VHH binders against Coatomer subunit epsilon (cope). Designs and how they scored, part 1

Every score and structure here is a prediction.

Target 1, 300 residues: Coatomer subunit epsilon (cope), of Dictyostelium discoideum (Social amoeba) (q55fu2)
Amino acid sequence: MSDDILFESKNYFYLGNYQSTINEINKKSRQIIEKSLKAESDYFLYRCYIAQGNYDLVLQETKNNRGSGEDPTIAGLQLLASYLSKPDENREGTLITITQWISDGVVKFNYHLQVIIATIYFNEQLYDEALQILNNCDHIEGLSMLIQIFLKIDRLDLAQKAYDTMKKIIDPDATPALLSLAWINIYNGEEKLKSALSSFEEMAERYGPTPLLLNGQAVCAIGMKRFEKAESLLLESIEKNPKNSDTLANLINCYINMKKPNEIIQRFINQLKTLSPKHDWTSAVNEAEALFEVSKSRFN
Positions, changes and structure headers below are counted from each chain's first letter, unless a header gives other numbers; antibody chains are not in Kabat numbers.
ipSAE, averaged over its two directions, is called F for ESMFold2-Fast, E for ESMFold2 and O for OpenDDE. V2 adds 0.75 times the mean of E and O to 0.25 times the DockQ between the complexes of E and O.
[cut] stands for letters that were removed.
Atom coordinates printed by the task and the answers are left out, and those that the model quotes come from them; centres of patches stay.

## First folded at step 1 (VHH)

Design e1 (framework vhh_etentamig_d1)
Fold by ESMFold2-Fast, scan of step 1:
Structure e1 (fold): chain B 300 residues (1-300), chain A 127 residues (1-127)
Amino acid sequence: as target 1 above (300 residues)
Amino acid sequence: EVQLLESGGGLVQPGGSLRLSCAASGFTFSSYAMSWVRQAPGKGPEWVSGISGSGGSTYYADSVKGRFTISRDNSKNTLYLQMNSLRAEDTAVYYCAKDRYEYLWGSGTYRTEFDYRGQGTLVTVSS
């Protein structure tokens, strides 16, 4: 087998350790150029900046790319950065651009662009559209995203098929496979929650505790009705990234189950609304309705 | 009535070059992405290269990147594949394919689907 200069960078990226990804890419910059891997490397580098909220940096660094006709991956990264910087203002234009790219055929043969578009669709809760884009994807990140979408829409059988496809491409002990199995195990029942928790803890020990991995542990703890443990993990996640919408949503669910005063719950709901107005319940006209839906949708 | 007709295949020495053509009819050619797909003897089909409807974006399988160039002439409804630095493992029947996006949600399949691949043209790379 051939080596991959970006192997460790990708492992950090898949587990949500964006700073370590950036550091590894910068450390290997000479080798990346010598092996003609700059385009692949730039994809991960810019995805990390976007994940950290550094949208302006990505737009500034890529300003000379004039659209999908020059570099469709860079065009996609520009679109993602622009969209996430102001989702409400840029939504309509973003979706029009995506439709044009799909019609022109540029999306079908670019797995990075497929993941970018699916990310936008997922954020807009356009799950069928996201699945259409990713349905033929054999790329690791695309398969990981398929698993997450299938789990989100309660299709454990399809998540399992996507995981089986992933195992044909990478070893079962590789980080994307371990992460995917941990999420699948959460949906398989209470006896597998302990296995999932152990897996998330092991990955955090090896690659550093990230909001992604802390959220995974917290979801396991909530499923086991260990709300105090979940709270501790989620508060650690907030300290690392106070703008992580998943952490805030999980913390709200945790506090509802703990019967915390509505005043405390409302503080976190207001915080989440500023970050994700399109979540299923954040657009609700009534706060009591929103609280009920959060409890119902996550852990019935 | 979609028709795709491949041509340009033949016997070529390793390291040689060959140019394939695909004449398309029965649809608005410039509105569809097109692909080249190959099938080696005894193997399953392998996607080789793709091009957007406008021709502004091109894509390649890692096995052919840097050696093959896909292009199209929308005024002639023709797709091309320029193959350079040919290797024995490039030996296959090459098919022209019109791409489609279809709602496949819930099917559980992860295979690329194509509308109306043509009859194919045989490329043999040997000494």
Scores: ipSAE 0.000, ipTM 0.178, lowest interface PAE 12.4, mean pLDDT 81

Design e10 (framework vhh_etentamig_d1)
Fold by ESMFold2-Fast, scan of step 1:
Structure e10 (fold): chain B 300 residues (1-300), chain A 125 residues (1-125)
Amino acid sequence: as target 1 above (300 residues)
Amino acid sequence: EVQLLESGGGLVQPGGSLRLSCAASGFTFSSYAMSWVRQAPGKGPEWVSGISGSGGSTYYADSVKGRFTISRDNSKNTLYLQMNSLRAEDTAVYYCAKERSLYFGELSPYYFDYRGQGTLVTVSS
């Protein structure tokens, strides 16, 4: 009925401005009294701490929740923090836990937990599993994630359907809708690349530049063969977060297209391998290029 | 790692029958729709048939409807294509394909995540 107290916080969160999200929630802490609003607030706060790499803080502040039987959303946040803190060590245990939660039915009616699990699957490149968890979702964050996964696997048609579903729930000028359309427009290419770039630039001017928005602008610039502009944007993104794997992958793609010396390209590949040991340089390049590719599995 | 291995192709005379098999591994077979796709010499790929994860729904291209039957055995992670009344036009390499999730309840018989190496079917006298 009334204005959502977390409206501004959610907008910053969707744009990848995690510190502004935390600041806005803290600013409105005196108004966050109702149990359900407090739970939603805690979800976004802990997601921000996780995005900033502060896993120990999340685990410490949630230590009183002793599993999915008490609070499934908090259990999911604990699992995500634990997984991301040591992915190689915790992978097998994390996937076993997720399978158990799905079997127990704790996931089916909890959209925050669905997003958390889909995020883990996405990090493991288990795209089909992520899509199954988000199947038929009608919540904004889940639909945004579905669009990203569909674009990743070259299903522009399904990304468009998810976006059409989102437009029935939220204003087309709202942040999640603007972001989703911009990414879809990148895949359509040509004149739509200019529209996507303009959209990312406007959002960055309004809400502040973030690695997410700078990467969006850079991907558009690469598609338009404006490699010097893309480099500038990606270097700014590295200054904000030097551990952002998307930024490094896009920068590698940019430098390859600019025909930079192999020694320079290898330095960034080595940095990406440190963050993601399973990546080789071909995988890093393909990840960046996936944002532009039209499905080569289409047979008509 | 998703793996699909087709078998059962060969040389057959017009009017004959063949049964193709596809052994699947590396994913939860019963959770995904599966398809058969063929590519005739000098032509592009053509979708032939699709089946839902449970096996409850089947779909066919007009060119094969009434002659081909798709089926699956989820306990064996195996997809089948029974081909009857074969014609010279059915000559092609046949591929087993894993479809993307049935999102929004729709089937897309033309779009796949993975396909196998294929099995050759030659219909000739």
Scores: ipSAE 0.000, ipTM 0.128, lowest interface PAE 14.7, mean pLDDT 81

Design e12 (framework vhh_etentamig_d1)
Fold by ESMFold2-Fast, scan of step 1:
Structure e12 (fold): chain B 300 residues (1-300), chain A 124 residues (1-124)
Amino acid sequence: as target 1 above (300 residues)
Amino acid sequence: EVQLLESGGGLVQPGGSLRLSCAASGFTFSRYAMSWVRQAPGKGPEWVSGISGSGGSTYYADSVKGRFTISRDNSKNTLYLQMNSLRAEDTAVYYCAKGSYDILTGYRAPFDYRGQGTLVTVSS
């Protein structure tokens, strides 16, 4: 698609392949001239650096922006990088800043900032707040987040409506639509769980396996009680990114269900704790357990 | 141990064709996706094409779509890249790599399981 210079970059981003996103943006840097395109490019570039844990780079590269009054999107990226670098220390200040920005009206018509704020709320498990920020969104990343949040709070009906909105904007065979349908299908009965697995496998075959796609396959395998298959997929995901918290949480859940010795489980819990020092490992275990319970109930 | 041996590179005129081969050993070839990655003089590595373990799915970089075809013969543990309508900008060392997109993530040495490479030069 030549009309959207960032098409392939966004595709990699939606698949969770952040380095490929960065590489594609850099390859096309000479074509990224128009102000709006440059701003969108910078948004995805900095989101990738944040996803990779390179918070200091984002803060250094954006140091000339002095708050939401100058560039609200850049201010949001600075806030996200700062928050994730020291979440327990910066949590209260971050939430106060977000509340102020909402009150000031800078968030209402900025969909990139909406996604950034929703990401922070999601990480804090403030799902109602995240949904309020994304209310009536019609942009791809916002709709993708909306679907994830609705599935998290067991509102399959609303996830389906958001997916239907997404299909009006993009091809149903496009990556965000395929990912969204696969995640929805995990929660929609036994036959659709098998369809979800096939979809994640097909995407991995077509675009190459990523931690996100391997986690998708593993969640399906866990739902089908194929714990050895899930373990294999999750170990492959760790090989690609050993610092992926979702992979560690899913592996812990998998090992608990396989009744592995506590010393093995505790090793991964300790690793998850070092990646998120102030986050309760119990939250990760409970989250994985809740996902498995919801998937199990959809077979009725 | 994983071993990948590329062949088929050489000098070819613009508009010409070449077929690259990669002989794989040390792992169950049919169970793994495979990729072709190239590095042009003075540039970083560029992922070119990927193929699933079964051969049922293929993916291509925009720069080569419609010109290159990736394929595999699992009975011979061999990966292929058919390159048609070659251009000067296709000049690079071509590497066979285990996995797809893995090389571009940077979370492990990107070329831990890649071959020695085969040079393709497109010039008149």
Scores: ipSAE 0.000, ipTM 0.103, lowest interface PAE 21.4, mean pLDDT 80

Design e13 (framework vhh_etentamig_d1)
Fold by ESMFold2-Fast, scan of step 1:
Structure e13 (fold): chain B 300 residues (1-300), chain A 124 residues (1-124)
Amino acid sequence: as target 1 above (300 residues)
Amino acid sequence: EVQLLESGGGLVQPGGSLRLSCAASGFTFSSYAMSWVRQAPGKGPEWVSGISGSGDSTYYADSVKGRFTISRDNSKNTLYLQMNSLRAEDTAVYYCAKRGYEIWSGDYTLFDYRGQGTLVTVSS
């Protein structure tokens, strides 16, 4: 089976270990001969480059994808790379292109393109649109996205239903299933936080820590009021990827709860706003800004 | 009160080895990631290596990767840096640092608790 060749690469990808994904795909390049397997390999390879911020590389390597021979999945990857390189500049054009592709029917049976479009919608906080694109999906990455979107909009019941669907198509011990259950357990509250933490720790021990797994552990630690442990995990995550918006958001939450100096909190808020101007960081950011303004005005 | 005390520096010939130690007190050592930062004469501080609170993850600057090994003993509240294949450009004051808020700039010394430093001189 084609999936067998990419099994290890996909596991690294789902865990957020993009460099190991690239290394494994390149190591097995001589075995990736079938057209369908090569297309799937290219999809994960380009997704990794995008995740690492190497947008120009993806755009340069795919520049010949145009005209009557255009691959819709590669076109989607080009759109994602272009969008993420300059979100504010490219937003309107990106959304128009997506609407046209949906109207043309190219999206309906292309699971990779559905995931790409849903990722753009999620980044724009267009959750209803993302859910419509992923409606009735039965593929692993799409189900993982559905679970994340349902948790984001506070629909634990629908996240559990999507997880139940996932268990019908993969082993519950597979990495996407373990990750999904751990996130659901966080949402279930304090009683399940210890189970979630143990799961993230076990995955990190087996496959190496990644920003994704370190953030998972940190969120559990914050929920358990272990803020110093959470800080340690989040600082480790920043060392791996300084531009990870989730790490910055979690660190801000951690520092507010630890009553750290407002100047330190505000520095991370400014970094987060620069990286993600539309980030859904709520009342905590506004509260920290109010505290900073009050503190600043007292000395003028 | 956070206290960090470095030791193990000295004069060594190129190709030689040194092991640096840092004794930590005044905080829950196992809960914090620790770093080694160095400052060469006339230069700004350079981050060298980092280790997670549990010791499960280690990170190295490209200039020292494969030559230096960071480790910790949480039962003794001690951080270590094993330095092998030393070069003249490794000459610097080495600081033990509790990681803080300015990690992206590489300037751990401004917002971190750090020790007095220990001088390493690599000279023929």
Scores: ipSAE 0.000, ipTM 0.100, lowest interface PAE 22.9, mean pLDDT 80

Design e14 (framework vhh_etentamig_d1)
Fold by ESMFold2-Fast, scan of step 1:
Parts: sequence; structure tokens; C-alpha cells
Structure e14 (fold): chain B 300 residues (1-300), chain A 124 residues (1-124)
Amino acid sequence: as target 1 above (300 residues)
Amino acid sequence: EVQLLESGGGLVQPGGSLRLSCAASGFTFDDYAMSWVRQAPGKGPEWVSGISWSGGSTYYADSVKGRFTISRDNSKNTLYLQMNSLRAEDTAVYYCAKTRYSLGYTPRDYFDYRGQGTLVTVSS
């Protein structure tokens, strides 16, 4: 275990602490000499920059890679950065490129590329396609993403099976396993909500509060009808990343349940629409009512 | 124990139609992507069509696209292949195939089990 130079960097990354991931990798840069370790380090650095919205940096640093024929992982990172920088403009071209890569066989044996492609499919709400690309995965990121997709499509049984697979590969106390179990526990009902909240709180104390972990805590608080606590957590999340669509959606849900004035609710709905135009429920005439139905389904 | 039982094959004239069925047992059918694979006399296996665990995504070989339709009924543990505009080159034993993993559709080379097959002969 102690021989993985990137061990702590990966823990920060899995929990959404991208700045600490970058700082930890930079701290150990003198030990990152081998070509394969340097390639893995670059993968996590570029994923962090993309997660922070710094798409231009990734594209500039990788400009000499001429597609999947040279380095398919770097090509995937370029595609992800380009797609996320202009999703509406680049959607068709991105999906065509992915189809070609699958046909050419470059995706089958490249696990990082599978995660990147599945991320794009997930953002496009192409859940069956994302599940297909992540089949045969024995890597932590892909299993974590499978669990999230299964929970999104309300297949708790398949999320549990993916989690059981994960436990055969890593320690159940490792951060990806703890995070996955916490999300699964949210769907298992009221008794498990307290356990999930405690798990998110402990991870936040150890690895720093992130929008991911604060949203996890807030969803637990909402489920327990502790709306003032949820509001506090979500406002802290906004301070860390005001463009996080999950935070805005959870805050809208919180405010609807608190019966806040429609003007306040509509302000956040409008902000969410600018960040996530693909959310059909936020583009509807009855956004507030649609959001209430979505949030209600998670706890009924 | 996994068991797949194909049916619906037979003799049909060019331009005709056939519907194949595959009855599955011994596993949780709605957790697995399924495929149809065919093998012509003296040839290797050819992947024909695939369907995701939910039925939401379907995939076809170029040779059958627009003519064949794959579907499933998870309540009956049954996979179907509707074959229209049949050609002489569609003559083969058709196999129902289970994927290696319960995590969505896999490429044809990841099948871990197939049934006994059903013969489809397209001739005048």
C-alpha cells in the first residue's frame, strides 16, 4: 500500500478536492521520475484542471498529441476538455469521435479512456451507453461511476452489485468504497441516512470539505428534514464553487421545502438553467413543481 | 445453472420474415445485456445484434441494420430477434448469447455463454 506515490493524491481526487490533489502531486514531483508514473500523474493533473474549468490549460499543454494514434488517454482528455468548454457546439463532433474510437478498438483496453467517454455519455444523459462502455471494469473510477449511474436510474440492486465487486478489489475502508457506500445508504432509507451523514462528515474532516462531500451531507440533511442544516452546507458549497449544478439543484429543493418566496427560488432556477440547459425540469413552465417531484422521489 | 433455449428457426423464402425467441433461466435476466450471434456453415461466428439490460439501447451489425430488430421482455426472461427482408446470406444457426458481466452491453467477444442454437435457412 505505502509504495504508491500517488496514493494520497488519488484519495483527494476521488473526494473532489482537486486543489489538494494538484498540491500533493507537486509536493512529490521529485519522486515522479518513471515514464509510467509521470503519465499517471499527468492524467490526474489534467482531470483536476478540467474539473476546475481550466480547459484551455489542458488543450495548450497537450497540443502536440495528434489524436488517439499517439496517446489515446491524452486524446480522451483533449476531447473531454473541448466538449465541456462548449457542450452544445461540440456535442455532435464529440459523439462521432467516440463512435470512431470504439470501432477502431482503442477504447477496449484503455480504462482511463472508458471513464472519460462514460463521463461524456453521462453528461448527455446517455445512461445505457455509459453503462455499456464501463462493462468489464475492474478499476476504481469506473466502478464508482457505475454505482452513480445505477443510483441515477433508480437501480439500487445493480449499484449494490457494483459495490460488492468494488469490495473484492479494494479495502472497504478506502475512500472510494466509503463514498460509494454513503451514496447507496442514502437510497436504503431513514435508518441509513444517519450513517451516510456521519461518513460524509468524517471524510470532509480528513480530506477537506468539497462541493461533493458538502452536497452528500446536505442530501442526508434534507432526507432527515433538517432544512436549515442543509441550507448552511449548501451555502458553504456555493462559496467553494458557485457553478456547481448539484449544489444549486439541492438548494432549490431545500428552499421549496422551507417555503421561501418564489422570487428567491426563481433566482436560483434561472442560475441553474444557464449552467445546465439540458435539465428538462429546469426549462419547464413549472420548474419549481418539477423539482419538488424529483426531490420527493428520492425519499418516498 | 445458466440455460438459454432458442426457438423460431426454419425454412423461409428470400424476402420473408422470421421471429426468433430465446428463453433464459438460471440467472437474473434483467441484469445482463444480451446478443444474437450467427454461424453460417463452414464459417466462424458473426455477431448480429445486441441489447442493453434495460432494452433502452440496441446495436446492429451493418449487414442486418434496417432489416432486423432486437427486443426483450424482462418480465418473461425472453430475448427476441425479428428478421425481415431475409437474404440467402442470412442462412445460419442463430445463437442467443449472455454477456460476461451484468454491467450493461459488452462487445461480442465478451460472451461467456451461448445456447444450442436455432437453424435459419433462406432458400427458394
Scores: ipSAE 0.000, ipTM 0.137, lowest interface PAE 16.6, mean pLDDT 81

Design e15 (framework vhh_etentamig_d1)
Fold by ESMFold2-Fast, scan of step 1:
Structure e15 (fold): chain B 300 residues (1-300), chain A 127 residues (1-127)
Amino acid sequence: as target 1 above (300 residues)
Amino acid sequence: EVQLLESGGGLVQPGGSLRLSCAASGFTFSSYAMSWVRQAPGKGPEWVSGISGSGGSTYYADSVKGRFTISRDNSKNTLYLQMNSLRAEDTAVYYCAKEKYTWYETSPGYKYYFDYRGQGTLVTVSS
């Protein structure tokens, strides 16, 4: 057995199984007594509630925290929940608050706050700002996010370097390392694309088929020109979370390649624009763009 | 306004040496990684070498490793490339390039990501 009480909870979390993360933490609640462990547990619970769209729950349970001066991690979670609840309305205020926190120095040595801020920047497609906030990060979740950002901006070399740093900190068989390698392998030639698919399938078998892992399998299938298989995986993902923007983006790409009627494609484009108005659908959706949308599902 | 001015190029015989310089202005030089990129006639750009903002980390393309040395003087806002054992295939216009991000020890790598480059300096390796 692992000495880290939250070890399995974190594995579910990293693979996008938020309900199993909550259930596992609650199952072990009797062992979660120490102040530091309780704080870490609360961080993951609130991140799960946010990932499930339960923003009001997070805001209500944290209402007594009066800002970054009391608990900067909780302040960050409040900011993330508020931002995601109404992105268009709260965008300007959120970015102003982040700039103030960076200036005040509250972000410098708080890895959880760095990840939260980078998540907001990533959602806004502010990749340069996200890279700056995660600069020199050696925390596992931060390194995972660096890999996703580097892949998004087509810097496979830097994604590989971040992955090599991750391997010095954790075992290659640990879930963040397996997931990171699978994403890197998608962009590293045809033989590695098949390896990536097998890796996503094995993780889904062990930890449950989450939208994250189903999307991973689907983008591999799209890369292999296996559009019928990709469609099946994406429809299963929609059944689990119909508001998942990555699933809709990948399904649109799949249907364009399958030459489905424009009316069907346009219906899904309109649905995606309603959920993610930041997507530029005036340009042709290409395979690389659709593949990069998968990484956003964890924080939308 | 960001400005990068390369100098030190010229005609050199195979096996010879040249030292390129790049004078930078309009930004906080020590905060940014810098690179040298070259473009041979009729070919696309090739990343040659990179150096972190502090100068603590250096990176090289396999084609120049062991022959070229990148360095910087942050007090003078100047980037250097010492080129030794020059070959005919090193003939190119050499550009000083500012990395877009403040990534500390990160390499620009195979697909460079720059927001500015200078006018270039021509290096011709010929007998």
Scores: ipSAE 0.000, ipTM 0.171, lowest interface PAE 11.7, mean pLDDT 82

Design e16 (framework vhh_etentamig_d1)
Fold by ESMFold2-Fast, scan of step 1:
Structure e16 (fold): chain B 300 residues (1-300), chain A 127 residues (1-127)
Amino acid sequence: as target 1 above (300 residues)
Amino acid sequence: EVQLLESGGGLVQPGGSLRLSCAASGFTFSSYAMSWVRQAPGKGPEWVSGISASGGSTYYADSVKGRFTISRDNSKNTLYLQMNSLRAEDTAVYYCARHTYVELRDSGLYSTYMDVRGQGTLVTVSS
């Protein structure tokens, strides 16, 4: 009858502040009584643990769920945790499982499972498959993923249409809408970079600086040729998460533009290769490539 | 809030006819191309028919061409599918779909990239 108990938790989550999401949910745990609300709360908690690399915790806490026939959302979270823990070893089995779930109809109209599967496809650079899973989505997280995928494949027109759909569901001043518009504005030209930067800065002030928001600010700064500002933001991002591949890609681009010694650039390229071995990082990353690398951030 | 509500399904004998309706609300119906999509038990979704925003252009899957007619009434925010000469193979749940990020363009319209929100309406063709 009143507030969405998870409202602030979701805002932290959408902006990549996973620890604050966990803290906020735990602070309101006494109010999370209804079964459906507890299921939604558990979804966001497990997504946060996965985002933090705590895969074993998710697998241990969900060990009693024995497949998609019991709880398909929990099965999806188990699959995501397992996949991300050892992506090279588990890739083939994960993709086979997803294909079977789609065939069995368990994915249809389960938007949490759709997001989980699309996240795995996006991580594998299977963009057409990710778009197919999200084709009927009207949920905020799925629309956010659609926008990022469309920007990644250079379809600004489709990203704008997905954003227009999002505006019909939520207020334009709501966190997911502000974040989506900021990313679209980055790809829409120099004139809008300053507006995008201000938006990322405001969100960071309200919800705390995260690698996601710091990368957004840094990409804007790079586009504006403010490389020293971009470097500062990216180094702060590394301190918060040294394994963030987007931060490393953006820092490489920044250093190339600053004409840093090749030895320094190669060190970061080697670090990025260990985190994202699917990319050919022997080629120089230019400004356009850095903009698209930011959109590659996993929705986990 | 976008809402699509399908109706008109039921049990019909082979060779029979049914008319499906889709009531749309929460968006400017007259501005969107619309489609009908069906899903047979144990199979993936199949695009059936599409219509332009104005109603001036209609498109059909080869499996239904000559038997089905898509139409719309923009004044009533309603999409229709007139199904004639029904066959057992037409048995499926039929969904109304709004084209949000994929436009109706020629024969390439077999794409499932559409906004499908309703529970659908079940059509069973059986003797």
Scores: ipSAE 0.000, ipTM 0.115, lowest interface PAE 18.9, mean pLDDT 80

Design e17 (framework vhh_etentamig_d1)
Fold by ESMFold2-Fast, scan of step 1:
Structure e17 (fold): chain B 300 residues (1-300), chain A 129 residues (1-129)
Amino acid sequence: as target 1 above (300 residues)
Amino acid sequence: EVQLLESGGGLVQPGGSLRLSCAASGFTFSTYAMSWVRQAPGKGPEWVSGISGSGGSTYYADSVKGRFTISRDNSKNTLYLQMNSLRAEDTAVYYCAKLGTRIEFYSPSKTYLEYFDYRGQGTLVTVSS
């Protein structure tokens, strides 16, 4: 089937190497003839453009997807591009559209659309809604998302169960399986941190270092109290994508532990608040900022 | 065209060992992930172990981890399952199975075996004293 042709393209994609994904798909363009394979290829190309911040390109290329012949997957990609281009402005309309699609039954048998919707819910920190849309999911990307959500809400037991489901239906060499195990190992105690770090390093060597993989390595280094190594990895990640909220959150954590000057920490706190007011670190960041303001007022 | 033929089953005492083999033909064996699936009397099918096309990666069910070893010989188009420290609950018909694609989307239904393209005829393993 088509997954053999797109196997390496998908491996790059799942590790966050969007440019290599595009390059690999283009390299195999003459083999991408079958209608279903071309549709899957286009899905991954548009997901890459969205991930690179090229929202207008996706919206322009898909402008003819409308009316009675509308492709629900393409409509989902359009919604994702619109949402990410202006999250605060488009939030309410996006959530109303999703609710309508669920009611209309278009989501039930479309796993790409399920992943798109879950991604939007995850960005809004609507974890229960994301879990509901992925409930009893039978697809690899959905299972990967479930694992991430379960780890996010501190349910390691459910993350392990989702991984057990994934390993029955995926090629063990596929990157979603490697990535999921590495993330689970981070949360499964200190003994597994070294194994997780090794896994992230091997994936980065084979598929290229990405913000995703550099953050994975940095989280392992932080867990091992190797803050100088974590800083190096996170600065490399910033160089690749200065707007990555996870990188900023991890760097703030690193700098606090290294007891860096409050002025430096505050710069990154302000940047994170601007990019993602609802990020996991927002509560901890606000608490740290309040403590800084109290300390500053003592000298007045 | 595609054929999978399991062998190596039999009667063994608890604590014993058996090695199952699966001879594959009719497809490019080295490009497909392979699995062992078992069905015990009165129970539904249970995934046991999986191996990548290259043989570089392996997965095991918790119930067999540390006791069973999956391997393959791509030059002979053969899949193996080495079963050590066998228990009465390992009694089942063992099936060799080919995944349809290298990355697959399946329903996690009660009919798990239906998502495998070319299941073999099975080999019976009985662990009893």
Scores: ipSAE 0.006, ipTM 0.447, lowest interface PAE 9.8, mean pLDDT 82

